# Ledger of designs, part 1: miniprotein binders against b1l550

No score or structure here was measured in a lab: all are predicted.

Target 1, 279 residues: b1l550
Amino acid sequence: MRLPEELLERARDIHSEAPSHRIKLDRVGSFGLKVPVEFKGFLLLAEADVWVSLPEGRRGVDLSRQVEAIYELSNPPKDPFSLCREAAISLLEKLNYADSSGVSIRFDAPLQDGESLKYYGVEISSIASDEIINKIRVEILGMTACPCTAELIRAYKSSEIAATHTQRSLGILEVSTKAEHPDPDKLASIIERAMSSPLRTYTKRPDEGGLVIRSLSNARLAEDVVREMIHLFLEEFGHLPEDTHILAAVRSMESVHMHDIYAERSFSLDEIRKEISSH
Unless a header shows other numbers, all headers, positions and changes below count from the first letter of the chain.
F, E and O are the ipSAE of ESMFold2-Fast, ESMFold2 and OpenDDE, as the mean of both directions, binder to target and target to binder. V2 is 0.75 times the mean of E and O plus 0.25 times the DockQ between their complexes.
[cut] marks letters that were taken out.

## First folded at step 29 (miniprotein)

Design t29
Fold by ESMFold2, look of step 29:
Structure t29 (fold): chain B 279 residues (1-279), chain A 80 residues (1-80)
Amino acid sequence: as target 1 above (279 residues)
Amino acid sequence: SKVEIRFEGDDPYAFRWALEFMRYMAQYYGAEVEYRLDGNRLTIKIEGLPERIRRWLARFAEYLAERFGIEVEYRIEDKE
C-alpha cells in the first residue's frame, strides 16, 4: 500500500525540526544499498553505505536525498572509486546542513588465476569535508606453512621428508590516506607474496603437490607474514603522504589448533620509518 | 505505475544479473514484480515504482542490453 501524496501538504516536516535533545550525530545514513559498478571489465553488484553528519539543531536526515545521490551517479555504471568519491561530494552538496559525508562501497574483486578466476574482498570509502580522506581495505586468502613443525621434522628426518601442517590464512591490508585509493590488485599482491603460497581455484594433483612444496619452502609464522606485508607495502607505497595510516593483519585458521591465530600492526608511514631507521 | 522490460538474446548470465538487480529495486521500493523466463526471452513487469525509478530502470535496462549484446524493449505506463 502506497499513501496518497496529498498528505505531504498537511504533515509536518519532522526532519527539519529541532530534536528534544540537541546532540550532534557523526553518521546518519542508509546502509546496505546495492549499486552496479564497472570494475576491470566486470559488471558487479556492489554494496554501498551513504551517510552524513547531523547538526545538533536538526532532528533528522532527508534519507530519500541520500539514496538519490548515489543512485543518480550509478547509472550508467562506472568504476567504484569514481562513484565513491563523487557520491561523497554529492551528499555534502545535497544535504547542505551536514559538515561531512561518507560513502563506502564493498565488492569482491576478480583476479585471473591461470584459466580460472578467483576473488578477493575490497571495501573502499571516501569521507568528504574540507578535504577528502580515502580508505581501502583488501582481504585475500593464502596458504601458510608452520616453520616450527617443519624444523622438527627436518631435524628428525632430513631431506627425504619435507613436511609441516599447512592452513588457509586471511591477509588484510587497510590504508587511509589523503591521496587517491591505492590499487587493490597491488595490495592483494603484497598480501599473497607475504604468505607461504597463494591459493589456486583449480589444481590437478601434481599442481597441488607443487603448491604444498612451495609453501614448505616459504614456511612462515603469522607474525612473519605481517612483517613481510609491511616491508613489501613500504617498497610499493612508501611515497604516500607521511600521515597515511595502515593496518596489516593476518588471521590463520591453524589446522592443528581449535582456534585461529591473529597478528596485527597499525602505523602511520612516518611512525614506521622512524621505527625501522632506529634499528 | 507500471514498467515492463523485455530482454531477448542468448545470454543466461545477463538475464540472471538483470533479474536479481531489478527484483532488488522492486523490493526496496515495496513494488510488486512478475517475471517470465522463456528460453531466450526474459520479461520483467514491476508495478508500484515511483516515476523517477521506472525511468531510471528503463535507462539501466538499455545499458545492460548494450553491455551484454542482447536486445531490449520497454514500456512505461503511469495509469491506474
Scores: ipSAE 0.630, ipTM 0.884, lowest interface PAE 1.4, mean pLDDT 87
Fold by OpenDDE base, last read:
Formats: sequence, C-alpha cells, structure tokens
Structure t29 (fold): chain B 279 residues (1-279), chain A 80 residues (1-80)
Amino acid sequence: as target 1 above (279 residues)
Amino acid sequence: SKVEIRFEGDDPYAFRWALEFMRYMAQYYGAEVEYRLDGNRLTIKIEGLPERIRRWLARFAEYLAERFGIEVEYRIEDKE
C-alpha cells in the first residue's frame, strides 16, 4: 500500500535534521546499482556506485535523488566514461550540501578474439569536488612462461626453445588522472603485450600450439611483465598530466606452486620520468 | 501503479536483456514483476514502481526497441 503523496509532503524531512553526532561522512550513497551503458556498440549492464559526502550538520542523504541522477543520464545509455563523469558532476550539483561526489562503474568489457569475444574487467570512477579526478582500473588475464625454468631446461637439453611451466597471469593497470579516462582497450592491449602471450577463448590445436610457442619464446618474469607494462604505458600515455598516478601490477597464478607471484609499481608520471632520467 | 511493456520481434538476446534489467529494476524498488514469453512476444508487467521510474522504463523500452530492431508497446497506469 503506497502512502498517498500528500503524506509525503507532510512528513518531516528526516534527512535534513541535525544528526545526533556532528560528524562529516566521506561517502554516503547507493552501491551496486545496475545501469545500462553503451561500450563499443555493445549494450552492457554495468554495476554502479554513487555517493556524496555528507556534512556534519545533516542527518542523511537523499538517496533517491542520487539514484535518479544516474538513471536520468543513462537513458539513452551512453558510454560508461561519460556517464561516470557526468553523473559525478550531476550529483554534486543536485545535492548542494555535498562538497564531494563520486561515481564508480564496473563492467566486463568485450574484446574481439577472432570470431569470439573475450572479456576484461573495467572499473572506472570519477570523483568530483573542486576538481574532477578520473580513475580507471583494467584487469585482463594473459599467460606467462617462466624464463628461469626455461633457462635450466635449455642448459640441460641444449634446446633452442626450452620447455617451461606456464601460468595464467592477471595484469592490472590502474590510472588516476585529472584528464579523461584512458582508453581501456589500449590499457588492455598494453597488459597483453607485456605478457608472454594473450589468452584465447577457444583454440584449435594448431592455434593453441602457436600460443604456447609464442609464450615459450617470450618467457617473462612477473617483474618483466610489470616493467614492460610501465614502458608501454609511458609510450602510449606519456602525454597525460604529470600528476597522473599509475599502478601497474601482475599476479601470476603459479602452476608449480600453490602461491602466486605478485609484482607491482605505483608511481606518478612525474616520478617515473625522473627515475628513468636518472639512469 | 503499473507499467506494462510488450516487445515483439525475433531477438531472444534483446528479450533476455530487457527482462533481466527490468526484473532488476522491479526488485530494486520492491515492485512486483510478471512476465510472459509467447513466441516472439515478451510482456513484462511491473507494479509498484514510482511514477518517474515507470516513465523512465517506458522511454528505455523505446530505446531497446530501436536498438534491437524490435517493436514495443507500453502502457502506464498511474492510478493505484
């Protein structure tokens, strides 16, 4: 039984009341919303979080208004990056008591793999305050082959292409910038190119063989992968603002041991440039 | 308060997508949803959505229809 709209008008605005404790909250909002987005011609249902800050003198946030803000911008569906930025701005405008807002959108990005599609993970966010900060995190699986084992086997058998253990590896690039979100496909490409080989959704035996051969011929440590990711990133995205922050990471799901190998580097463009120039 | 959306066309993907999303919307708002698939016709009925959301869904249904090249009809009942 829906209460008559008239009753809603008479109801005390609980959200605008003074809280029992005057404490500012950093984020108050709705998490796990599903919103339609259009990405590379695909209509995707993305997961979204929307939030604003809450001043110390206000009891609560109008959550319905937050939800409406993002859905208004989602019809018709638009690219998730624009949606993210625009929604963050809209939230801040609509909820004037907030000094900051944020939107996060998560989806699986389709990537063409021959006649099939594979997917990589994308998480983007935009935080609005006095400035807008855009963040993107891309995760994609690839394959790495161990150069250490390869070298041992090579030494033992005197083979040009030595057998080695291979494993799936998760590559991660996270970029926070005042510029627009970097292209996720480019980021994914960087990750894949930094690994021994990409993964395929379906392979015939000859294709599989080719992938394995490529992997073996391009054996890389997790450390190598991260360094290569950084190198490739700088080549592609070196034009971003100097205060752009990057996390490059790889988690290799080790096949010969139960533990995973993890490597990462966090840096700003300014910092890494200085580091490289110092050599 | 009710919104009824009817899609017609030979696009099972579109139907699945629409159904998934609209069911989600219904669930999110605590609305009741009924649906029926009859051949190339998908009917979705949602009761208990806010007015703004009913209208939003109608517009969105139009978008879906256009995007997938299917037909859509909808009815919005605002009276409880």
Scores: ipSAE 0.533, ipTM 0.847, lowest interface PAE 1.0, mean pLDDT 89
Fold by OpenDDE base, look of step 29:
Structure t29 (fold): chain B 279 residues (1-279), chain A 80 residues (1-80)
Amino acid sequence: as target 1 above (279 residues)
Amino acid sequence: SKVEIRFEGDDPYAFRWALEFMRYMAQYYGAEVEYRLDGNRLTIKIEGLPERIRRWLARFAEYLAERFGIEVEYRIEDKE
């Protein structure tokens, strides 16, 4: 039952009232919206979160305006980077009591894998205030082979090719920068190249065998993967501003354990450059 | 208050996508949705959407038609 619009005009604006406790809130918004985006020629239904800050003197946020802001910009559908940035800016403009806004868009990004498709997870965000900060998080699965187990088996059976356990590992790169969002495909590529081998959606038997052999020949600890990710990232994205912040991480779903192995490094470009130069 | 959108064309993917999204919108806003597929014709009726959303969906339908190379007709009925 939709209430008559006339009744809405008579109702108190609860959102504009003073709160019982004068406390600023960092984020207030709608989470889990679905918005259409165009990405690499695909029309995708992405999940979106939109929020603004709320000053201490205001009880609530005009949530309907937030939703309208992002949908207005979503027709026609556009790339998620532009949508994210533009929506963040629009939110600040529409909700003038907010000193900051944010938008996050999540979807599975299609990636060509031979004649088939695979995917990686991507979350694109923009936070607007006196400046705009763009954030992108890429997650993609790869395969790792354990070098430690391989060495143990080699020591035990010197006459045989050393087997080792393999597992799926989730690689994560998160980049926050004042520059434009880094290319997610490039980030995904960095992660894959840092793994023992990539995963394939479809493999023929010879290809599958080759993939496993490649993994065995390129055995890497989770720690190795993270370090390699950082190295490759610096090669590809070293041109980003020095205050760019990066999280490189790997979650290895260890096949010999019930738990996962996790490794990460958080750093700014300035910080990591200083660290490397000191060696 | 209802919006009726009719797509005509031979693109099953387009129809599925359109229906999925429009159903989502209907659900999100607590509107009722009916649809009918007759061969190459998809008709979607949504009742109870806010005016702004009805107009948005109509424009979006036009986009879909262009994007997928299908035909679209829509009718927006506002409660007098």
Scores: ipSAE 0.447, ipTM 0.807, lowest interface PAE 1.1, mean pLDDT 89
Fold by OpenDDE base, last read:
Structure t29 (fold): chain B 279 residues (1-279), chain A 80 residues (1-80)
Amino acid sequence: as target 1 above (279 residues)
Amino acid sequence: SKVEIRFEGDDPYAFRWALEFMRYMAQYYGAEVEYRLDGNRLTIKIEGLPERIRRWLARFAEYLAERFGIEVEYRIEDKE
């Protein structure tokens, strides 16, 4: 039942009314939208969050305008980086009462693994205010082998290749920068290279044995993985602005313990450079 | 208010993608959706979408057709 247009004109704009309590809100928006994006030649249906700030004198946000803003920019579909940035800017333009906006896009990113595809998690965000901050979070699974157990086994059995327990580990890199979004594939590569070995898709490839051997030969603590991630990140992305913020983390899903091992470091580029140079 | 989109071609992936997304759009806006798959022909009918969204979907359907190398026809009915 379409309400008569005449009723719409008579209806109070509830959103523009003064709130009962004059309190500014940081984020008001729609979460869990599905939007088409083009990524590395693939058309993907991504999950999107869109929001703006709400001033203390306004009761509500016009949510429909937010949704329209992102969909207008999604036809034809574009890369998620541009979509995030452009949508964040568009939101501020369309909702002029807001002093900040944000867009977040999440999807499983395809990564070529021989003739097959594997996937990693990616979240791309842009926050617009007086400046634009771009954020990207990459999560990818790899394999870690424990050096402690390896050493114990070596001590017990004089073998060149020490057996050790292995586990799946989730590596995380989160980057916030005023520069353009870092390449998620490069970030994923850094994570994989920092681990004992990458995971391959279940194709029983003859290379499975090689993967295990590599893992054993590159036994690393969760702490080692994080430090290696940071090191590799600096090599690849050291050109980013000094105020760029990074979170490097690993969650190892241990097979020997009922709990996971977790390690992280949060830092800015200027901070970490000073730390490394002091040594 | 109705939009009818017809895809023709031999691309099951394209059809699945289109159907999934268009069903989502219908659901999001509380619209009714009907679809028919007959071999290499996918027909999607959505009733109750706002005018702007009907036009948006039509343009998007054209994009999909180009992207996947399939054919598309659509009809938009604005009948109150």
Scores: ipSAE 0.525, ipTM 0.839, lowest interface PAE 1.0, mean pLDDT 89
Fold by ESMFold2, last read:
Structure t29 (fold): chain B 279 residues (1-279), chain A 80 residues (1-80)
Amino acid sequence: as target 1 above (279 residues)
Amino acid sequence: SKVEIRFEGDDPYAFRWALEFMRYMAQYYGAEVEYRLDGNRLTIKIEGLPERIRRWLARFAEYLAERFGIEVEYRIEDKE
């Protein structure tokens, strides 16, 4: 049911009133919007969240202005990084009672996988206030092989059989920085290189054998994968501002266990460099 | 308060993309949507959209048509 539009003129502007309880809110917004984006030659339908801060003296946010801010900038479609940053700035300008705004854009990024495509998860954010903070989170699956079980099997038979349990592991890199968002493909590559082997969308049996052999030849604990992610990240992105914050994590879906194994490390670039240079 | 968009071409991906997104936009604004896929023609009719959104969708339809190399026509009721 849709009511006549002229009723809006006669109704009170509830949003501009003071609330009964004068409490500031940090994020008030429209979540789960579908937005077209152009990413690396693909037209994708991404999911977006938009929000602003709400001062203690204002009862509500202008919902239509939030939606307008991102949709006005999304047609014609553009790259999601520009859309994210520009929409965050536009929100703060259009909703001048707010002292901060934010936009998050989520999509599955295509990645060439031999003759086919695979996808990995990307979520980008831009938070605007007196400065802009850019955040990106990348999640991609890989394979890990347990070195502890491999050692036990070696010791049991003193054989050349390289065997251990292998499993899917989810690698995570999250970066918050004043610089531009890092390239998600480079973050995904760092995660995959830290794993025992990448996962493939489709493999024939000889190729499957090769992936398994590679994993067994490169057995790693979840902790080792996280350390390797950090090492590789510093090689590629050590030039970012010193106050850049990173989270590196792995969730291993252990094939022989009823539960997952999790490892993570958060750090700033300044912090980790001092840690490494002390060794 | 009606917009009608007609695509013509041999591009099932473009048609699915257009239909998926325009149904989402119709649902978001509480509008009614009907469509007809007839060979290489996709017709989408949406009733109950604000004029600003009807114009927005028409511009987007032109983008899709150029992007995928298909033809598009549209009609906006109550156009200014």
Scores: ipSAE 0.650, ipTM 0.885, lowest interface PAE 1.2, mean pLDDT 86

Design t29
Fold by ESMFold2, last read:
Structure t29 (fold): chain B 279 residues (1-279), chain A 80 residues (1-80)
Amino acid sequence: as target 1 above (279 residues)
Amino acid sequence: SKVEIRFEGDDPYAFRWALEFMRYMAQYYGAEVEYRLDGNRLTIKIEGLPERIRRWLARFAEYLAERFGIEVEYRIEDKE
């Protein structure tokens, strides 16, 4: 049932009133919206969150204006980075009582995998205030081979057998910066190159053998993968502002263990440069 | 308060995309949705959307049709 819109003219504007408790709120918004985006030739249905700050003297947010801000910019669909940034700016313009706004957009990004597609997770954000902070998180699966088991098997009674366990590992890169969002495909590439081998959506036995052989020749601990991710990130993105913050992490789903292995490092660019230059 | 959108073409991905999104928009606004897929024709009928949203969906349907190379027709009724 839709009520007559004329009632809005007669009803009290609850949102503009003062609240019973004058406490500012950091994030008030609409979460889990579905929005269309164009990403590298694919039309995707992404999930978006939008929010603004709410000053202590204002009871509520104009929720319809929040949703309007992102949907007005979503048709015709555009790339998710432009949508994210422009919507965050639009929120501050439309809701002038707020001192900050934010937009997050999540989607599974397609990546060419031979004759097939594979997907990796992407979440981008833009937080607008007196400046804009852009954040991107990328998650992609790869394959790792354990060097400890490989060495143990090699050493077993002077055996020349080359073997170890291999497993799926989830690599994570998260970047917060004042610069433009890093390209998610480049972040995904960094993660995959840090692994022992990439994962494929479909393989036949000759191709499977090649992936396993590659992983054995490039065996790495989860710790090694995180360090390599950081090294490769610095090569590609060391030009970003000094206060750019990065998280690099790996969760390894070990085939011979009852539990996962996890390794991570968070740092700013200025922090890691000082650390490296001290050696 | 009605919008009816008819797509015609051989593109099951475009049809799934259109249906998924338009069902979402209908649910978000508490609108009723009916659809029928008959060969290469998808018809989506939505009742109870605001006028602005009915027009937004019509524009989006045109985008989808052009984007995927299929045909589209739509009718917008402002009768409640």
Scores: ipSAE 0.627, ipTM 0.885, lowest interface PAE 1.2, mean pLDDT 87

